# Ledger of designs, part 2: VH-VL binders against RNA polymerase II C-terminal domain phosphatase-like 3 (CPL3)

Target 1, 181 residues: RNA polymerase II C-terminal domain phosphatase-like 3 (CPL3), of Arabidopsis thaliana (Mouse-ear cress) (q8ll04r923to1103)
Amino acid sequence: FASQKLSLVLDIDHTLLNSAKFNEVESRHEEILRKKEEQDREKPYRHLFRFLHMGMWTKLRPGIWNFLEKASKLYELHLYTMGNKLYATEMAKLLDPKGVLFNGRVISKGDDGDPLDGDERVPKSKDLEGVMGMESSVVIIDDSVRVWPQHKMNLIAVERYLYFPCSRRQFGLLGPSLLEL

## First folded at step 8 (VH-VL; framework fv_ustekinumab)

Design s14 (from b04 with heavy chain D105E)
Fold by ESMFold2-Fast, scan of step 8:
Structure s14 (fold): chain C 181 residues (1-181), chain A 121 residues (1-121), chain B 107 residues (1-107)
Amino acid sequence: as target 1 above (181 residues)
Amino acid sequence: EVQLVQSGAEVKKPGESLKISCKGSGYSFTDYWLGWVRQMPGKGLDWIGIIYPGDSDTRYSPSFQGQVTMSVDKSITTAYLQWNSLKASDTAMYYCARDYEWSGEYTFDYWGQGTLVTVSS
Amino acid sequence: DIQMTQSPSSLSASVGDRVTITCRASQGISNYLAWYQQKPEKAPKSLIYAASSLQSGVPSRFSGSGSGTDFTLTISSLQPEDFATYYCQQYDSYPLTFGQGTKLEIK
């Protein structure tokens, strides 16, 4: 009676969340972030996290909790990141603390993948290695078209989520970040 | 503070084996990729490969695949670069460097001081 | 392999000068470009990642720009400690590749 759900592949960085390393945050902004994080801890659904172990701040995209809940009923959810194994695992736990959304379906650069899949993964570009099902049964949500060179027809490109000032500068953008507004 | 400390200079003859080290401190060693970069005398930088200390996963440059082996010993937070049979063309400064981005972007934020390897007859 | 070409290979400048160094990729690499500074007999030091993001502790006189195939490193007001060799590096695809380096010398 297993559900015949379509697969939904979700990019982490700049799609579901935005992160900044401690050393990328100015002292002035660090003070603001600490105050905002204290206030955010009181909320039922948290959006701002300070990870001492990883040395970084993470801000979740607005509406993410509602999106993940609704999407999980229609799709078999997968996380895909160019990040390392630890980062991918920690972000999966953050987004799915009960273990009911992704069920281990997390793909990172550090994953070995299935040796029988042919090991065709290209660094800095993404493919559907490790995702079960036919290409025509997969939907991808990512902020970058570039990293999916062979799967543009399956891709829903979303507006890049840039919360931290350093992230805006990374993409050459002028003006205040969402943190500064 | 984050530090990468490399082993001392080596003088070897062609055909000899060698293993050089890079010891990490001041951070969680198993959570960051560790890269190796070669710089031949008077030349630029050549990427050798990267290793993830948490599970010893490796990625090599095609030019170095089979020429050198990367490994780690997590218990002493140390990474190694090893040759089974050195060639005169291996004469170079060898750097280890930590992957800057926990996202795995292979940008190196902290570098070891380098190990000079001289191979001559 | 993606070939990275720097221009000029060397230049001479005076303290206080605005210095620009360019880096070209043989194919599009988006913003997956880093800049490093290396002084004689020393390890490289990270300056910039993602084409324009400054590493912590790097003076604000350093800036990076560009996207795709053409990138620039700028030092707005050259200081004595800035005389070094500068390298660009792409991290868009394997193998990671560096430019040949630009040697910045006192005029």
Scores: ipSAE 0.005, ipTM 0.465, lowest interface PAE 14.7, mean pLDDT 81

Design s15 (from b04 with heavy chain Y106W)
Fold by ESMFold2-Fast, scan of step 8:
Structure s15 (fold): chain C 181 residues (1-181), chain A 121 residues (1-121), chain B 107 residues (1-107)
Amino acid sequence: as target 1 above (181 residues)
Amino acid sequence: EVQLVQSGAEVKKPGESLKISCKGSGYSFTDYWLGWVRQMPGKGLDWIGIIYPGDSDTRYSPSFQGQVTMSVDKSITTAYLQWNSLKASDTAMYYCARDYEWSGDWTFDYWGQGTLVTVSS
Amino acid sequence: DIQMTQSPSSLSASVGDRVTITCRASQGISNYLAWYQQKPEKAPKSLIYAASSLQSGVPSRFSGSGSGTDFTLTISSLQPEDFATYYCQQYDSYPLTFGQGTKLEIK
């Protein structure tokens, strides 16, 4: 019954999508990706993108378009990333090309110039600075509990979305990637 | 107790208009998407589309876009599916179903009993 | 559009049997798959969502598994009320698509 919408804070990397730099992708996988991207390009709801200017591949989480559409009816959507502003802006445009979902509610915390976040060799944490309203009015969706030390009761932890082989290696995982399945 | 109650069976001739209904109760009607599914006699399920009662936003299957119209009346917690001009090929059972309000992790959790539409000359 | 293909189209079984029904997506859908049961002249009933999560009130003899493109619905010990047609459905992307159905009949 509240006229004020609840806020939903969405982690980008490994939650809404998975990205890999061109130099992190093996030649055999690059061939597969190029073929898949050509097929995906013809779909109204695309999931696989090749960004020449950023030098990376981006794969959206399955169900993302349906999820964002439904969530936008109930929540004021926010994007949150430890990546830099350029990366955050490009991912926001990708997920919201008409500018109607996030409306500038994009938080980027990157300081190292790397467009991809999720590098946990240098520990980082997230907070709700910049999100208006009371903490009890905020829901967070993220793949990592570790980056939200003060907001565990507001957090819905989701399984990491790891599409690229290099991403699985980054987290020390065994077995084939989703690309290889 | 969540319940979706649909209107009764219809027998129509080609070219006639029709509007069938689906009334929701036992939940917040404006917080869930409502979908429509067609099942032709002896065939499987075909998704028609989905409507959000809070603002009447719609998403249609490409196969049904322009063939049928979805609408809602929030004051009586009722959704509608309408044809301007029926064809014999519209003969089918039509179901309404509630879609989960949020992530889609459980897509159609409650279904109406169905409305049988028969179109013949 | 994502095409969903079920196998087999029909099967016959006896009460107490373990039954397996499969569903294949034409492209990866992660775990965004639901299973429905439909008895003759009745509306479908939701059984499973997110490929493996059981709907409230559904007996534990029903289970789902799979991810990506290949999915399985298993009934560990068939009961008389389980004879029905079963449908899989992807909800990864629009339009939502169903499998053609698997009819489970008494032997």
Scores: ipSAE 0.000, ipTM 0.487, lowest interface PAE 14.7, mean pLDDT 81

Design s16 (from b04 with heavy chain Y106H)
Fold by ESMFold2-Fast, scan of step 8:
Structure s16 (fold): chain C 181 residues (1-181), chain A 121 residues (1-121), chain B 107 residues (1-107)
Amino acid sequence: as target 1 above (181 residues)
Amino acid sequence: EVQLVQSGAEVKKPGESLKISCKGSGYSFTDYWLGWVRQMPGKGLDWIGIIYPGDSDTRYSPSFQGQVTMSVDKSITTAYLQWNSLKASDTAMYYCARDYEWSGDHTFDYWGQGTLVTVSS
Amino acid sequence: DIQMTQSPSSLSASVGDRVTITCRASQGISNYLAWYQQKPEKAPKSLIYAASSLQSGVPSRFSGSGSGTDFTLTISSLQPEDFATYYCQQYDSYPLTFGQGTKLEIK
């Protein structure tokens, strides 16, 4: 009994999680984060992580554990990031601690040196190279439409997940972050 | 304390083979890319390539592709740069450096002391 | 390949001076630029990444700015230990490329 599944390609940054480097976090927010992380360690499903070796904080999107469990039954899950191989590998381990969700289906483009498409305002692009199967059998979840110029009809655009204040400033937003609320 | 310690200076003749080393300590060796950079006497810096010790994945500069081989031995946290047949033009200082990249921020944050390679007849 | 051009190739300045070094990319590299300091007979030291982010332990008199093709490294008040050669490096695309270097000499 062969199980036929569609492929689901998941963007990491601002879709499944949000990360901030230690030097991007103000002292007052660092104190709040340490307290929240201590409380979070007591929960069955953790959402806030401090990675000393990478020098960063990572906050998972609310509902992520339930989403991944249900999605894995319907789709072959793939992770896709414009980040580097180390970042991609660590995030895959974080999201899949038992090694049963992604099974090596992790694409990192930070090490590929992809150029801009002749327009400096156009961000580096993503494509379905390295994803097994026909394009018609692939669904993509990402917070940015602009990085998928050839696959807009396969794309489900989600609201950008911005937890850290530095991430809001990166996108030109001046109001409080989710951490500050 | 993060340290990269390189092997000592080498004096070779054209056509000879050579393998130099870079030993990492004070960090998780398999979790960082390691880069190699050449500096010819009195000249600037030339990027050779990077290797990821966790799976030996490599990225070479086109100028060095096929001329040198990067490898690692995870059991002794050591990376290697190897030539099958040296040329006089390979005379240079060779640096290894740890490549800490996150979200595309690509910087060599810790450097070895360098290995001087002299190739002359 | 992306070519990185630094100016000036050499610069003489006095302690306490404000010094600026420029770096130009042959095509747009966003903010994917690092700066390194190399003292005579020593390995390079990382100063700045992402065009403007100061590496941990680097004095605050160093700052970087720019995006796209034009970048600057500024030393607000030159100190004797700042005598060195400075290199910019792009990491927007492979191969990684360095500028030719700017030698900073104390008068």
Scores: ipSAE 0.000, ipTM 0.463, lowest interface PAE 14.9, mean pLDDT 81

Design s17 (from b04 with heavy chain T107Y)
Fold by ESMFold2-Fast, scan of step 8:
Structure s17 (fold): chain C 181 residues (1-181), chain A 121 residues (1-121), chain B 107 residues (1-107)
Amino acid sequence: as target 1 above (181 residues)
Amino acid sequence: EVQLVQSGAEVKKPGESLKISCKGSGYSFTDYWLGWVRQMPGKGLDWIGIIYPGDSDTRYSPSFQGQVTMSVDKSITTAYLQWNSLKASDTAMYYCARDYEWSGDYYFDYWGQGTLVTVSS
Amino acid sequence: DIQMTQSPSSLSASVGDRVTITCRASQGISNYLAWYQQKPEKAPKSLIYAASSLQSGVPSRFSGSGSGTDFTLTISSLQPEDFATYYCQQYDSYPLTFGQGTKLEIK
């Protein structure tokens, strides 16, 4: 183990990015997103994406590219999602275009249904099954403490990243979303 | 290397059924959508639809919905396009192509060689 | 459905010429547009995506531009291997639609 890196487990939804289905976005916000995506495409590191086949928009958390580059040098990176395999695979490709960050270390717990439809009403528990090494050598970054009942001491809870208006409503929040500001 | 190999040319009569194939190799078959495109003799390209081999989810062009069926057999990394009852208007070259959606961008990155289907009395 | 119209339908040119092909969408598609090259008796080959992004391995003499409804494919110095039919394709919404094609012929 002397040459083994520590493991870092990264939650996808509301931690690294926020996604919204096409049918959850109002037409006026769709117009704004299209303009923003076209402008964002000109940047060296993109943060706003439109996935036609998955039927959704995805907004990456600010600072994500710098974070992943630095973290990959110190940790063996893992992606963790309650979404299905299609969603997990596409988000892994998005975050790791060259295939050098996660190297197949992607955990998806959803069924083969809608990529964004997990058990949305009842939070599911996450565990470290499939992660190499001792529990004490694992760090977890997630927006929810509730889903890691056995690993709270390994968890760094981050502020929930909610970019889309529908995501704010999902968590019962009032006022404008980051998209609307 | 990535390859898509299609079944050979078919000559059929109106009303007959047909199933043509497209075998993928050199990549993870279940991680990419697969599309079908029709090209009538001397004409341009018409999108038929796409299928995700991981769960057989499909998206059809309205013009082809109910006219053809897309399916996959993951165990042999093969996709199929099927007609229950062929029409003379189905005469065309049919291409399968790997649908590469990367970071929201989209194009068909690898294409099969095509299957010529001729339907005549 | 989004209709894609190319102009011209055919074009004659000589090696070394600058060639321009246009594509118009019946409604705004942002920059969700790809270009393909098809040689006789061959499958199409991808050239450009996102209106202006060149595919890996495609020669730099090919370039794309445009946004919204009007798009252009340019070949800055035509080579013998470039004689083919070119198609634009929108990926803004379903169904995916192609232009009718522009046949580039030896003059």
Scores: ipSAE 0.458, ipTM 0.785, lowest interface PAE 2.6, mean pLDDT 85

Design s18 (from b04 with heavy chain T107A)
Fold by ESMFold2-Fast, scan of step 8:
Structure s18 (fold): chain C 181 residues (1-181), chain A 121 residues (1-121), chain B 107 residues (1-107)
Amino acid sequence: as target 1 above (181 residues)
Amino acid sequence: EVQLVQSGAEVKKPGESLKISCKGSGYSFTDYWLGWVRQMPGKGLDWIGIIYPGDSDTRYSPSFQGQVTMSVDKSITTAYLQWNSLKASDTAMYYCARDYEWSGDYAFDYWGQGTLVTVSS
Amino acid sequence: DIQMTQSPSSLSASVGDRVTITCRASQGISNYLAWYQQKPEKAPKSLIYAASSLQSGVPSRFSGSGSGTDFTLTISSLQPEDFATYYCQQYDSYPLTFGQGTKLEIK
């Protein structure tokens, strides 16, 4: 029988992970991050990464590895970012090192030369261009409703994943970040 | 399968221009950074810089900024290192190497065979 | 710039020996350190990244350890093909810097 697998479009920034540029991280938090990254490297499933050439730290959302494994059996997975191609390529490699989850189904809309300049805090419209199939067969997971003006009925809005203090400040939030807890 | 093939040895006089090449094959050229490393005769390794072929973004070592220019031609999966005016002190072996930044880890995982540049007289 | 210092500058050993090479960073670099092997007239070859992780295809007799400022490369049982110059390299910050090299010579 023909496969009727639904498409699942996954937003990267603030949905699957949170990233912070080196220059946005205070020295005291950098010391904590370096220690946590060394400890995290010893674990079977890594969640904290440092990218020297992109100049950033990346923290994966808790439960992401189990989620991706299970979702890939039910859905055709798509990765979506307003970041540039370098950012999209590195995040896809990070989340799918064997190339079996996304199979090149990665959409990047940015071209700023800075991978994080295309983030959703300054909302641009997203659309399903590049996603094959009927729109009624697509499910979208994103932290922002405003960027999907034509597809709100397909959207599952999730709580923003904000690990770094600078990310919390960018959204006007008070109190400690997840890094500080 | 992954291979970096560099251009042949060069013998030049001070003041001449030069452009050497590094051709990648067996992988997605625009998905990896490519670095250049200098090794002067009988000396150790010196990092020159790194370029991302997908958008030509560059990072230079401060000691090489303005001394050389890195560039790429994506259509032929080739990176270049160029001098406008060579000096005797540029005499060295020049290596290109693929930058393997995978899951937050870094190393030059595949290296070209090297291009010997000799500047004398 | 972060200065990388290797010791010894040269070392003589026999096949079957346990060999240890040390690398010291002028400031803390966590575990952002790689090791390379270079044979005469050949390009360097990647051995280790993240201070202790073996590159694919590298024999298990090679191991790396350390964090912060002090790092060690160990060859548990030296083979004839291991006579080479070894370099450490930090990738904590720009510019990337290499140690001066340790030449491993046949005794």
Scores: ipSAE 0.447, ipTM 0.776, lowest interface PAE 2.8, mean pLDDT 84

Design s19 (from b04 with heavy chain T107P)
Fold by ESMFold2-Fast, scan of step 8:
Structure s19 (fold): chain C 181 residues (1-181), chain A 121 residues (1-121), chain B 107 residues (1-107)
Amino acid sequence: as target 1 above (181 residues)
Amino acid sequence: EVQLVQSGAEVKKPGESLKISCKGSGYSFTDYWLGWVRQMPGKGLDWIGIIYPGDSDTRYSPSFQGQVTMSVDKSITTAYLQWNSLKASDTAMYYCARDYEWSGDYPFDYWGQGTLVTVSS
Amino acid sequence: DIQMTQSPSSLSASVGDRVTITCRASQGISNYLAWYQQKPEKAPKSLIYAASSLQSGVPSRFSGSGSGTDFTLTISSLQPEDFATYYCQQYDSYPLTFGQGTKLEIK
């Protein structure tokens, strides 16, 4: 029962973390990632993960652990992704292993679709359906303004977090990735 | 690395059924939507629809609703486009293309080579 | 449905020329616009997404601009391999719609 907290809706991909599939990572970068992951594994707050069952690497945004701790005291935290339920659930577990930050407040739109509605439109945008409270009490953090066409005034746009070279190429960006720096 | 490989050219008669395929490799098949696009001889591109391999959710263009069926087989990372009864007007090149769903702002990035379907009496 | 109209339908140009192709949407689509290049007997190739973002591997002579209803694709110094048909596509809403295409021909 949360009383009088503002809601904070957090985009997963390119906002809180960046992921790359094993087959999207070049061999030379795979070697670098394995060494970095081994070093990172010994730290109390990890930032680099190799998920064998999902076939991907995940790199958390710098400062994420401190941000989530502070934000959870001021806001009721929600995770939001256009990805599927499985991915959203696994990322929520990664970010909140004790289940105390999000408390099941995870919205995944990759699985949504009701043929009984007669809606032939496949959404390319996000909305606040499923978020409890008044719209004026909601703050959104996302890397893309374009996916929130109805809620741009509630949005804090952050710089896209692109750690992997394939992610930079995916967005048509030139120059070295954060992995290569 | 990422590839979409489509089945070979087909020559059919009006009224026959047909199922063409698009096999994805080099990426996680269930993390991306897969779209189908028609190009009639000498004409432009027409969007048919899009399917999500993870649960087979489909969205069709109104012009193609009821004309074709999209489906997937996740175990072999393959998508299908099927006609129950072909018409001469179905003669076209058919492309499959990957649609990146995560950010909502990254459209068709990789395309299959196309499958030529010829329907003539 | 959102109608996409390209201008011109065809144009002739010489190697080294600056070429501009225009695309107009029948309603506002923000920056949800992509550009594709299609060479004869080949599949379309993604050039630009989000109106102005260049796809990886696409030469820097290609650029896109615009928002709302009016968009342009520019090739700053035309090369022999650039002679092709170019398509714009909106992805603001479904059904996804393409322009009719602009055929770029050798002068």
Scores: ipSAE 0.000, ipTM 0.457, lowest interface PAE 15.8, mean pLDDT 81

Design s21 (from b04 with heavy chain Y100F)
Fold by ESMFold2-Fast, scan of step 8:
Structure s21 (fold): chain C 181 residues (1-181), chain A 121 residues (1-121), chain B 107 residues (1-107)
Amino acid sequence: as target 1 above (181 residues)
Amino acid sequence: EVQLVQSGAEVKKPGESLKISCKGSGYSFTDYWLGWVRQMPGKGLDWIGIIYPGDSDTRYSPSFQGQVTMSVDKSITTAYLQWNSLKASDTAMYYCARDFEWSGDYTFDYWGQGTLVTVSS
Amino acid sequence: DIQMTQSPSSLSASVGDRVTITCRASQGISNYLAWYQQKPEKAPKSLIYAASSLQSGVPSRFSGSGSGTDFTLTISSLQPEDFATYYCQQYDSYPLTFGQGTKLEIK
């Protein structure tokens, strides 16, 4: 009789991980990343990945593996991204290679719409369309409250995870990145 | 059981068009990049390109871009490699192979049996 | 393009021998290197990825080592089924490039 009735919706970018395109990474930082990635391969739980197909580096948030294991026991997990389907699928595979955590519950809003779509093909806000169940039974974890205009009561806002220098510049931040510390 | 099954051998004349196939089974076809590799008779391996079946995104080797076209038909889990006008220099064995990329490592983990293309007058 | 050069181009060995094949990249590729085995008239088989990680189902007598520009594939005790052509491949940058191959022949 045990069943999970609460859904947990997880934002990908800047919440669970941070990514940077190859051309956004300075050569000095690329050298550091390559050395860190080689070292990271020896660990039982990896946090730094180089995806040649996507042309990008991805750094997972510290503690993510323990968080996902514990959360999956209490919640029905969903991934939500403003990125496209390819990005969403690759990140889902990275986080859940056996397909048992999310079970296809991956929502991507960066995909082009069809001819019958409304005003915008790539929406700037998120909603719970596609999440089965009552809205009162949903918890959302995201780094931005602005993208969830209708669900603020169920939102747990987390500090943006910005590992790469280019990501810090994107948000107008000065000072060293986590990569440099 | 992951399997890639390629179409049979082809014998063509210069200037003719050709489309060869690679059918995937035993895995989620749209979740893995699929690569194409050429091997000329008695020679080594040349990477042609890769395609992501989920959205048909492609990456071509500069040497092959404009020479061949990669495409997929998701409904029958099949990838294609196509020439509009064959040359004698296209005579080779063509392999399709699935890209393994769980941990960010790139390898072709499963290969098709190959399609021999012979172009002669 | 990154050029991959294998050495030797061919070698002869006997069953039970320890065999080493070397692959050199024209520029640093960290550990983004794979090794493949190809038997006559057959498709290549994946052996090793990330320079030293053995693919599932590959016998433990195969091992890889190296980082940067110099890499080695070792077969600790050659078996009859190991006579084949071996290829290295870099996946540090596009285009993906293979070595010219090393043909392992029976003495």
Scores: ipSAE 0.007, ipTM 0.592, lowest interface PAE 8.7, mean pLDDT 82

Design s23 (from b04 with heavy chain Y100R)
Fold by ESMFold2-Fast, scan of step 8:
Structure s23 (fold): chain C 181 residues (1-181), chain A 121 residues (1-121), chain B 107 residues (1-107)
Amino acid sequence: as target 1 above (181 residues)
Amino acid sequence: EVQLVQSGAEVKKPGESLKISCKGSGYSFTDYWLGWVRQMPGKGLDWIGIIYPGDSDTRYSPSFQGQVTMSVDKSITTAYLQWNSLKASDTAMYYCARDREWSGDYTFDYWGQGTLVTVSS
Amino acid sequence: DIQMTQSPSSLSASVGDRVTITCRASQGISNYLAWYQQKPEKAPKSLIYAASSLQSGVPSRFSGSGSGTDFTLTISSLQPEDFATYYCQQYDSYPLTFGQGTKLEIK
C-alpha cells in the first residue's frame, strides 16, 4: 500500500446521527421539530433535516462537522451501516455533499425490505471485508460492541446518540428524549 | 482518572509577556478539544477559545482574537495560553476545560483548578 | 452573539427546598445548553448537557428542562453542598456564551 494511510470506519445510526420516520413521530413532537428545523436553517452548520423524499427526520450528532473535518485529515474515512443502500447513500451525501470525505467508501449490509432470512438466527455482525489495509491500521467507531465480535481491539465504542423518542423506546430506555427537553 | 493540572499563580506588570499551562492526563490528550475560560474577579465566565491538540486547530472568541494565543505541546500533553503584552484588564482566573465529547460539542466535563493572573503596576 | 440571561441573579433557599433557576437565550438554540455549578474558590463543575442530560456522577436531584429559548435548572430537594453559583452555557453557535450566573444562598 503506497500511502499506508490509517482507515477510520464510522457507524452511521446512533453514532454519527439519529433518524426517525415521519410515522414514528407523534404530532406534538412534529410541531416542535418543525420549529427547531426552521431555527436550525439559520445556523452556519445544520444539524436537523427533514427529508420529504425519504419520509424521515435526521438529527446529526453535535460536533459532527468539526469531527469529520479533523478525521479526514488523519484517516481514510469509511461509512458502515447495517441499513440499506439507499439510506447509506443519502446519509453519505448529507455528510459529504462534495464527495471529498468518503470517496465512495460506503458499506451497507441491508437490502430494502430484506429481513433476517430464515436460518440466520444470530444477530447480523460487521466485519472489515472491503476495507483495504492491515487490520492493525483500522480504527472503528460504533455505538454497538456486539456487532463487531471479531474486532473489539479496533473498536472505540461511543455513547448511543438518541435524539428522537422512538429511538429511546427502541433501546428500552425510560424518560424523556433530547427532543422532548 | 481524567485530570487537568494548571500552572501556579502569576503576578505581572503591564507590558510583560506570560505563558500559562494546562497539563492533561488520564485520557487521549490529542483526541479532545480543550477550551479556555476567563473569570474576572467577582464576575462570570467568559469563553476565550478552544484548541484541538491533535493538529493545533483553534477557534477564538471574537473578543479574544489577537489578545491571546493558544498552543499545545503534544509530547508532554500540555496546552498553553500566552500573552505578548499584558494589560491590567487581563487580571482574572483562567481555566482550561476538556470538551465532553471526543467529536467536539463544546460543553466541558473536566476542568483545571485555575490559574490566577494578577496584572498591576 | 447569543446573549444568555439568567433569572434570578440571586436566590435564598433552605435545605430541603425545591429550587428553580431560569436561563433565556436571545435566539433559538434548540437543546444546545449546558449547566455548571461553581463553589467559591473552585473551578466550575459540569451538571447538565443537551438541556436535560445529567452528567455522570451528578446527583439525581438535579434536572434540566426546556428547548429553544427558555430553560430551567431544578434542584428537587436542596442539600447543604448545593449552595453555589450556577451558570448556563449555549453551544449552538460561536462564540460560546455563558449566562451571568445565579447565586444560590442560604436563607
Scores: ipSAE 0.005, ipTM 0.509, lowest interface PAE 11.9, mean pLDDT 83

